# Designs tried in a protein design chat: miniprotein binders against a7ua95r516to809. Part 66

Target 1, 294 residues: a7ua95r516to809
Amino acid sequence: ASLSLLSISDLVPDLQFIFFWMSNAIEILYFIQQKSPAYMQTIELMDDKAGSKESLLSATISANEEAMTILEEVIMYTFQQCVYYITKTLYVVLPGLLDCNPFGTEPSSEQCRRAAGVCVCAVCVMPEAVRRVVSVFQTTSDLLQQYQVHSEIQSQMFAYLFFFTNVSLFNQLIDKGPARGWFQRSRVLQIQASVKILLDWAKGAGHNHLAQKFFAKFCSTVTILASPPQQLSQMSWKALCAEHPSLKPVQLHRILTQYQLMAELGPLPIWQPSSEDEAYIYRTVDLLESFENH
Short names: E, the ipSAE of ESMFold2; O, the ipSAE of OpenDDE; V2, 0.75 times the mean of E and O plus 0.25 times the DockQ between their complexes.

## First folded at step 6 (miniprotein)

Design bb2 (at its last look DockQ between E and O 0.06; V2 from the best seeds 0.00; counts 0 for: pae O 7.0 > 1.5, placed apart)
Fold by ESMFold2, look of step 6:
Structure bb2 (fold): chain B 294 residues (1-294), chain A 81 residues (1-81)
Amino acid sequence: as target 1 above (294 residues)
Amino acid sequence: SKVRITIEVEGPPEVAEILAEVIRWLAEEAGAEEVEVRVEDGRVTITITGLSERMAKYLLLIIKYLAEKYGVKVTYEIEEK
């Protein structure tokens, strides 16, 4: 409970040990998978030492499949512990992304022009809320690099962190958006700009493919909400489903309903679900996403 | 703050012995000064010397997880070296 209020920097001292044991287990598993025939041959040449019980434990090398299974469990457990602590931090900082304004620098833009065209870079205008989320991702990347974790495991960790980020942002937007004013056009444009900063971080960190895959639902939502009314109102339900396959019918219907209200496009439905989707647009049990990994 | 950990594993011999060997590998790769495994009367005892207290804490959490997963009972004692 008290750990849910901590920043990522407060967790680094403990996370270092969890990353260490994960990396330790990965290295042993790699050794067994790649070197076990040579190791088995050298063990066969060893003298019997320190009594038969210790020798029997050593002679159990032929059961390496069971030992590898145990190491895989260690890797999975430590991976889950890392993700658990990191996502507790993300849970605290992610809602701020929906409230921040990345555009508030018009006076500084004039000072840049007066200084002979020195532009204010995105880093200089990054909102604190975005910086806190980027800091979680960057700290995670630094720890993975420090402990030389295999690239496949690094990718799997960021896949889960991006999945968690997508679910958290989508659920908050859908659940709290009407009360918080997050569906207002100016607000959506601010959210879109903030998410772009996260996507740029992911691209620069070598995770562009993962970000595109796992942010798809939230990015589709923001793309629809940011669309000009003239363009969106001319698109059919079928076309929107085809362009945004990550959205379930109930989710798309909710997003379009909120869009129509905020863009003041009148009370009559503009987007009529296909006959196939009509049964699903009111399935509220499917509206919010689960944090359970699939 | 280096410590000596004594871990006792009680359960099916085939499981306890393989688990003990994996724990030995983890400790040795981590740079433990000494790792001893003893098998006696359905109990496996693992003694690990030379890990820091924090390193040992997280290893013991891993061992507790494995004990629950594989149906063995684990007890441990920690001594300052």
Scores: ipSAE 0.762, ipTM 0.943, lowest interface PAE 0.7, mean pLDDT 82
Fold by OpenDDE base, look of step 6:
Structure bb2 (fold): chain B 294 residues (1-294), chain A 81 residues (1-81)
Amino acid sequence: as target 1 above (294 residues)
Amino acid sequence: SKVRITIEVEGPPEVAEILAEVIRWLAEEAGAEEVEVRVEDGRVTITITGLSERMAKYLLLIIKYLAEKYGVKVTYEIEEK
């Protein structure tokens, strides 16, 4: 099947299997970790009738270490597989978020149409492109909850997914935005509204802190681009750096340069980088975010 | 559903008895309602009741690793009560 046709629903059976084993491995590992000191102590307190106590203790330690190692490998592997499948689905649906017009009247979700009555829930009123992205996250959340995956692993999963989403959206916006007209104010406002819907979902799902942290660069970029020329032209380079600390100097400089071109503004001395940042604005290697830095 | 687990340990009596006590302890810590240990003719039989099927499977996984390392043979049967 072409990657373009891959939906999160198509991956649910595989993800269920992976989440099942991941959850079980975590539970077994936790059980071993919590109980191993006590049963080792129990062995130590037993009578050494045959001189085998030391050998049994050694064997128990070795068995425990081996079991824990295997379980850790299973957890890591299953986690990686989940991330791999989910990020593939995100890769397909994320571009639609940048092209989405959330102010248009779009029909309710097909799932809510099948239910007797008009569902007015937050998901049902979402634009289709946003709903597709949210559906990936919601499905992931539902599966993690269904299989009672440890909260730390859930947090790590969402941290990575939000990171991936931010990198993907940021890089697409910076690289393709000028050519696709995403830097036009009307389009930026659409993107801003779409991202707000996603962030509102994350807040409702209990991931507000993670979302704010990992979407910071993309949100900062959209905020700058959404700013009226009259307002943004009054902000100095230093003020913009302070307001948007998630952006590297080279990124901020690129955004402002493209904004200037789009808004047909002349050179603005107030946006001139500081002497300290002047060397950094030319570091084009730092312009796009890397997927490997997480 | 609660399960009944019957575990048989075959090996040197000293090792089998120690392993049986470890299994007893693990079962109790896992929330077993009752653990019975019988020693007859060099065989140790452990009967565990009151565990969930899930917890029973986890316990058996641990016991398998221990048995392999101790060099003893462990067999088991799980019955739904």
Scores: ipSAE 0.017, ipTM 0.334, lowest interface PAE 7.0, mean pLDDT 85
ESMFold2 (binder alone), look of step 6: mean pLDDT 83; pTM 0.798

Design bb20 (at its last fold request DockQ between E and O 0.81; V2 from the best seeds 0.71)
Fold by OpenDDE base, look of step 7:
Structure bb20 (fold): chain B 294 residues (1-294), chain A 81 residues (1-81)
Amino acid sequence: as target 1 above (294 residues)
Amino acid sequence: SKVRITIEVEGPPEVAEILAQVIRWLAEEAGAEEVEVRVEDGRVTITITGLSERMAKYLLEIIKYLAEKYGVKVTYEIEEK
């Protein structure tokens, strides 16, 4: 089946089992952690017949520690599997976000239309491309809640998914943006509006802090590109660095260079990198974000 | 459909027994009807009944991962009930 046709809904049946086992492993781990002291106390209260008590205690402690270690591995494995499947789905739908025109009259989702005529819920009024991305995150949230996954694990999962989304969108915008016309002001404004919808969803879902943190690079890039030439041309390199600390010098330099080309601006001395940054602006290896550094 | 899974673990007894215990806990928490663990001749055998085929299948993927991680040999059979 072509990856292009794979929706998050198609993965839900398999994801359900992964989330199930992850949740179960977490529950067992917490159970052991909570009971371990009680078991130790129980053994300690047993009559010390011939030194067997200390050996039994030691053996029980060791066995529990090893079991907990194995359970942690199960949790990590199942977590990674969830992330793997969810990110595959994100990979498919994220490019559509950059091409989306949120200002167009796109029809509301068919699912909400059936129930009440024209559903005006926040999801139904979303552009289809944005809705598809939001659907992945919402489905993930729903599954995490359904299986009562610990809040810390939920936060870690969303942190990674937002990280992945940011890296994917940022890299696509930087790499393909000029060729696809995504640096054109009209297109940038569309992207900005689409990202705002996504961020608003994240805020509504209780993940505002994580979203702000992990989307910082992409948001900074879009903000710079959305800035009017008259405004941006008045900002120095140092001021832009200070306002957008999430961007590496090489990234900022690339964005400004492409902006300059798009806006048909001549060389702007005010955007000249500092002597300190000059050595770094040509490090093309640092231009794109890596998926490995999370 | 419910399945019967028989899992054999070959390796250091200390690792195999702990792994078997974890598998038992996972299966019990999953609502297995019966979980039996036998230790004979340095081989640990776990028999799980009452899980759905899909649940069982994913449990086996977990077990395979663990087996690889801990350097133990795991074999399994699934029978439909």
Scores: ipSAE 0.672, ipTM 0.906, lowest interface PAE 0.7, mean pLDDT 90
Fold by ESMFold2, fold request of step 9:
Structure bb20 (fold): chain B 294 residues (1-294), chain A 81 residues (1-81)
Amino acid sequence: as target 1 above (294 residues)
Amino acid sequence: SKVRITIEVEGPPEVAEILAQVIRWLAEEAGAEEVEVRVEDGRVTITITGLSERMAKYLLEIIKYLAEKYGVKVTYEIEEK
């Protein structure tokens, strides 16, 4: 009943009403906007008598524009509230993606069907940590569909959720990765597999373009870390920057430093930053990403 | 359960009246049984009947946000219907 709960399923009984008011406001706004072309036709007909007609039409248009602006504020506020509560639950469950093992011996389809009474789905097969994240995305999708939220707003919401996911995973990996052993090759391959499950969900849900765009930084990081040492050692700093434009110089430098340590390639630096990038490889203010898009 | 909400908006009359119009639209689209708007000397009173208590709760959160954004004072009462 309280939105202070961290599980997405526990939030739905109250969260659904925020989705309701968002959809309600969107419907009103689009209804009014559909009527705007009729006003333009009326203005064309009324232009026969300039002066008094212009004054009345100007006052009417101004009042409607102020009301539509307030509706846009309602939509923005309710959208932000939805995103706030959804990302609060994502923040709790996302770190588990970095710790889970998607390659373990999973229950057979027969065992999963028996335990779940013939319920065999991607959620039953995937690691629990991945399942929790997918559940947040799927519940969000279900609420958007239930309240018939306009597709453009649905895309904007998932764009932000994917952005948030990317920032959260990247920051956790950079901050906690050394202590947690997340840069070990076996662990990186497990992380890569877990993220693929999430990307497959996004593709099946019709959000492939958004996922490609907003997961780029984390995916680039994992791609570099998963590369065989012989292949990566032959790539120049400049080539890596070109192949992974989503990574800032300080971020790429940190990733390569951890890679060199993990692969036990000795203390001699393998990748030399370009002269223009050398000024930026120690800018710690740029190392972690902001959850707020400024 | 359904409730009756009485909302008083105090502030610049033009702002208060446009806010009241938007609140009326929201309540009517939501299926409110009755929506009444009264205007008295820079005070606008909006009475909404027939929303569920949870719908009303989140509508009031929206109204409080708008009040701060647009510089008006809002007070309200919720009564069971």
Scores: ipSAE 0.797, ipTM 0.953, lowest interface PAE 0.5, mean pLDDT 83
ESMFold2, look of step 6: ipSAE 0.767; ipTM 0.944
ESMFold2 (binder alone), look of step 6: mean pLDDT 83; pTM 0.797
OpenDDE base, look of step 6: ipSAE 0.568; ipTM 0.870
ESMFold2, look of step 7: ipSAE 0.750; ipTM 0.943
ESMFold2 (binder alone), look of step 7: mean pLDDT 83; pTM 0.801
ESMFold2, fold request of step 9: ipSAE 0.785, 0.784; ipTM 0.950, 0.951
ESMFold2 (binder alone), fold request of step 9: mean pLDDT 83, 83, 83; pTM 0.792, 0.798, 0.798
OpenDDE base, fold request of step 9: ipSAE 0.503, 0.553, 0.560; ipTM 0.844, 0.863, 0.866

Design bb21 (at its last look DockQ between E and O 0.95; V2 from the best seeds 0.00; counts 0 for: pae O 1.54 > 1.5)
Fold by ESMFold2, look of step 6:
Parts: sequence; structure tokens; C-alpha cells
Structure bb21 (fold): chain B 294 residues (1-294), chain A 81 residues (1-81)
Amino acid sequence: as target 1 above (294 residues)
Amino acid sequence: SKVRITIEVEGPPEVAEILAEVIRWLAEEAGAEEVEVRVEDGRVTITITGLSERLAKYLLEIIKYLAEKYGVKVTYEIEEK
């Protein structure tokens, strides 16, 4: 199967079955957890012989703990399978966010263009590249709700999807930005507008806290790059580090170097790293983020 | 499209029996028409009837994962009926 060409809609039939098994395992696990204290009380009432009762109680507790552990493994495995398929789709659509012009006046699809005389929905007016990313998140949300997946698992899934999105966007901006012209002022403002649409979706979907937490690095990057030169040039290196703690010294240094180049502020560095950070600004191994969650 | 799957689990008896119980719970919650678990001499046989072929496919993937994780050997047969 060519995963690099798959849209989220092509994966829905397979994802439905994986979500189904995940949801069933979650439901059984929580049922057992809720019944465990009552079951233990019932065993105490049925047998008061200390030696036999303690042996039965110990065996029952061990068997339930092993069964619950197995259910947790099923949940973890199915969760990982969902994430695997969903992130393969995200990987394909996320780069478009960096190239799109959200200030365009055209509908986001040919279906929306054909229906331009009738207001269809707010998602229809999104830039196509943003719509593709939102569609992945919205489809995931719809599947989680359809299968009544426990809210804690839903939050964990979106935490990972936002983490993946942040890493993907940040790494591509840093790695490919110079060659693609993404550090030019007009492009940065377009990227900022596209990210705002995505963050507004997350807020409306009830995931604002997760999005704020897991998009921090990419958002800090865009905030710095979008800042007016007069405002940014008056901030010291230490002030920037304090305001943007998600950025490593090598990352901040790279961002500021690109900012100074694009704003044509001359060849001499404006922002001088602190003496402690000076040792770290060329640590290339720390420039890009890992997709593996720590 | 409805299938009958027969799963043989070989390994430490206490592990194989608990795995079989969890698999039975999953199949029953999924609406299987019949689930039978037989325990014979360190070997556990699970027969699940009435799941769709696609639903059974993903259950078998889960069972294969569990078999590797818990160090048991799993074989299975699928019959259309």
C-alpha cells in the first residue's frame, strides 16, 4: 500500500475497526476496575476461613491484575496502530501549511467553488492546505466520538497528534526554510495566519490546552519571525530565552540569524548569546526535534 | 462475511488461560454469536463464531501482538460460515 498518497478518508474503513477494538478494550477495563472493590468485598463475605480465604483472595487479585494488564496492552497496541495510520496522513498534508496563502479569496475546493452562491460552512472557506490538516483532526475526533472512546484516551491521542504536527512543521521550517523562502516576511505572516486557523479549530474542539502545550516550539518560532524589527531588536538574548523557553539555544540562534537576514538589518549580529549559551549555539545535533515522544 | 475462528494458545498455563479469558471478553463485547474456551493439558483453544471477516482480521492482529508480548505460541484457522 502507498501510504504517502493516502488521504484520511481512504483510511477510515480500517481505522473504524481499530477504534472499535480499542473502545471495547477500554470499556471492559473500566468495568473491571469499577467492580474490583465490590468483588473483593463479596469474596470476604462468602468465606471467613483465614487460610483458604487468603489463598483465594490472593489468586483472585493476581488474576484480575494480569487480565487488566493484558487489556492495557490491547489499548496501547490499538492506540499505536491508530496513531501510525493517522500520522502517515498528517505527514503528507502538513508541508502544505508552510506554502499556502491563507489570504487568498478563492474557495478551498472545486465543490466549494461550485457552491459559491450558497454558504456551505466555515471549513469550506479555509485555505485548501489548512482544510486538509483540519480534516485529519476532525475525522479523528469524529471517529473517537462515534466509538465513544473514553475522554482521557481522546486527550492522549490529540496530545500525540499535536506533538507530531509541531515536530513536523518546526523541522521543515528550520531545515527547508532557507531554500523555500519561508523566512521572508510575507511568507511568515501567511504561515502565522494559517497556524491561527488551526489553533482556532483546536480551541473550538475543546483541545486548547493541549494545542497550547504541544505547539509551543513552532508557535514561538513564528511569533519571533513575525515580530516587528523595532520591537525584536530591542529585546536581549536573555529576554528572548525567557519569553520562549521551548527553544533551545541553537534553535533560537538559527531563527534570529534568518530574521536578521530577511529584515536586512546588516551583517553584524544584533543578539549576542549569553556566555553560558555561547557553547550551545552551534550544536547541530540539537537543531531538529525527534518524532519519538519522550 | 461472517466467520468462525479457532485459536490455539500454547504456553505457560496461567498466562494462556488469562489471555483466553480476555480474548473471550473482547469477542463477547463485540457481539460474537458464540465463544467457546477449552483448556486441555497446557493448551487453550478459543473458538469465536459470528464476527465479520474484517473485524476478525483485526482481532487476530491483536492476538498475534499479545502472543509475542507474553511469550506464547498462537496458531489459528478461519472458516467462512
Scores: ipSAE 0.733, ipTM 0.935, lowest interface PAE 0.8, mean pLDDT 83
Fold by OpenDDE base, look of step 6:
Structure bb21 (fold): chain B 294 residues (1-294), chain A 81 residues (1-81)
Amino acid sequence: as target 1 above (294 residues)
Amino acid sequence: SKVRITIEVEGPPEVAEILAEVIRWLAEEAGAEEVEVRVEDGRVTITITGLSERLAKYLLEIIKYLAEKYGVKVTYEIEEK
């Protein structure tokens, strides 16, 4: 199937098995960690016949350590597989978020239409493009809960998914935004509204802190672009740097330059980078975010 | 459909035996009806019964990954029961 047709629902059957094995491995690891001290104590309480006790204890410790190491590898592997499949679905649906008009009347979700009543839940009233993104995260959450995956692993999963989403959206906005018209105020306001819906979902799902942390760069970019020219033109480079610390100088400079072009503003001396930042604004290698830095 | 899986692990006894125990634990947690581990002549043979074909196939993917990582040779056969 072409990547363009891949939905999270299509991957659920495979993801279920990955989550199943991940959960089992975690449970076994936890069991070993809890029982190992008791086993060691049992060996220590055995009669020391001919020095066999120390050898048995050493062998048991070594075997448990190796078993735990193998289980950790299984957990890591299954975690990576989950991330791999989920990020593929995100890759497909995320571009739609930037093109979404959330102020339009879109039909309710098909899932809620099948229910005998008009569902007015937050998900059902979401624009289709936003709902598709939220559906990926919600499905992930539901699977993690269904298989009772440890809370730390859940947090790590969402941290990575939010990181990936932020990098993807930010890079697309910076790279393709000017050509796609996403820097136009009307389009920016649409993007801002769409992102707010996503953040509201994350808050409702208990991931508010992670969402605020990992979406900071994209949110800062959208906030700057959504600012009226009259307001933004009154803000100095230093003030903007202070208000948006998640943006590198080269990124802020690029955003402001594109904003200036879009708004047909003349040169604004107030946006001139400080002497300290002047060297950094030319570091084009730092312009786009890397997926490897997580 | 339930399957019977026979897994053979060849490698250093210490690694093969530990891997076999981990496989046993994974299979048992997955709801296997029976798991048998035999150690003969430096080869570990694991026989798992009662898993669905789909669970079994993914378990084998995990085992393959582990085998590659630990440098042990794993062979397997799946039979439908």
Scores: ipSAE 0.227, ipTM 0.704, lowest interface PAE 1.5, mean pLDDT 88
ESMFold2 (binder alone), look of step 6: mean pLDDT 83; pTM 0.801

Design bb22 (at its last look DockQ between E and O 0.21; V2 from the best seeds 0.00; counts 0 for: pae O 5.8 > 1.5, placed apart)
Fold by ESMFold2, look of step 6:
Structure bb22 (fold): chain B 294 residues (1-294), chain A 81 residues (1-81)
Amino acid sequence: as target 1 above (294 residues)
Amino acid sequence: SKVRITIEVEGPPEVAEILAEVIRWLAEEAGAEEVEVRVEDGRVTITITGLSERIAKYLLEIIKYLAEKYGVKVTYEIEEK
């Protein structure tokens, strides 16, 4: 049972046919939705108030509704199959994003560090770990376009993939970060640069809004950790909550605790949680995110 | 290669017939050369000709899923055309 994890390229032959049937089902449903109101209106205009016509109209509406429900079930099934296989691949490649160095083996120059703080794409190269994640997203985009999948379904698929990515990266950073040294400033800057490369892909692919929305928790975490101590120590708990609404109180508290350890700072009064949040900063059940979005 | 699949659906007649209609729509959208639906005494038989074997195989997976969901029994045969 120790599953061999496959690359996205190994899955494309099977995924192609799942996308094929999903696209066909979507096209049929779309056709029915565009024509069904006009057909029903025509039937109703011809309808007399006789019981036979009323019974026929009710039966026609019921049969059409059941057929559309079956089509929606086909779409849901095929969508879930696609997402299942894609996220199995994504799960394998995501951890490497936290360990990679987008600045390579070159000496740590002031210009390289400054560029990472301003613009990652100016001086950074795409490390292999980031390339593997981008390959999953790009292959998914190519399949969706190849089979002309309805734009709403394309958006839903990338919303889920970005959500999955955010949860995976956030949970690993929070859970394994102290032991792995991921909270050290040099590592946070490397992680920030790698994430900017991924966000640049999403923007170029037309998914900027989805990436901004669904990466918010992980991006907020990295933004806080990358902040210089002189700047961060001047921001109150309420200001941090307002600037980073995606973070739960327990999560923000944990991030600030790790920041204090990394910067060798003691507790700061300005970071004292608000009275309404104090009840929640130790709720460990809320620390890690669920992969379920239902 | 191109195949002919024959699917028998047994179950409540209204469910089996609506399912068969959706399967016909899917097969026709996919470019099947011929789709025949026959209803005989609580059995619905669907014959689809002209899909590639790989395309037909995934359609059968969808049909098996629907059969479990809607409480009908399905059996099928795949023949090379």
Scores: ipSAE 0.660, ipTM 0.914, lowest interface PAE 1.0, mean pLDDT 82
Fold by OpenDDE base, look of step 6:
Structure bb22 (fold): chain B 294 residues (1-294), chain A 81 residues (1-81)
Amino acid sequence: as target 1 above (294 residues)
Amino acid sequence: SKVRITIEVEGPPEVAEILAEVIRWLAEEAGAEEVEVRVEDGRVTITITGLSERIAKYLLEIIKYLAEKYGVKVTYEIEEK
């Protein structure tokens, strides 16, 4: 199937398999870690009638160490596979978030239509493009809960997914935004509203801190672009740097330059980078975010 | 369909018992209805009921990996109920 047709629902059977393995591997690892000392102690308390006690203890220790190593590898592998599949689905649906008009009347979700009544839940009233993104995260959350995956692993997974989402949205906005008209105030306001819906979902799902942390760069970009020219033109470079610490100088400079072009503003001396930042605004290598830096 | 799994573990009693407890834990976490562990003549037999065939197969794959690492021989039979 073409990547364009890949939905999270299509991957659920495979994801269920991976989550099952991941969860069980974690439980086994936890069991070994907790029970192995007791077993070793039991062996130590056995009568050394055959001089084999030391050999048995050594063999048991070695076997447990090897088992733990394999289980750790399985956990890492299954985690990576989950992330791989989920990020593929995100890759498909995330561009729709930038093109979404959340102020339009869109039909309720098909899932709630099957219920005898008009569902007015937060998910059902979401724009389709936002709902598709939320559905990926919700499905992930549901699977993690269904298989009772350890809370730390859940947090790590959402941290990575939010990181990936932020990098993807930020890079698309910076790279394609001017050409796609996403820097126009009306479009920015649509993007801002869509992101707010996503953040509200994350808050409701218990991931507010992670969402605020990992979406900071994209949110800062959208906030700047959504600012009225009259307001933004009164903010100095230093003030903007302080207000938006997640943005590198080169990124802030690019955003302001594109904003200036879009708003047809003349040169604004107040946005001129400080002497300290002047060298950094030319570091084009730092303009886009890397997926590898997580 | 639910399956009945019978697992036999052959090896040093201490290692076989550890693996049996791990298998019990895994089976219970997988939603087994009943897990029975019998130790006779240095052989550990584990009987698991109430798992789907799919879950049972995954459990057996995990058990196989553990058995290889613990240096014990594991045999199993799956019966459909």
Scores: ipSAE 0.017, ipTM 0.418, lowest interface PAE 5.8, mean pLDDT 86
ESMFold2 (binder alone), look of step 6: mean pLDDT 84; pTM 0.810

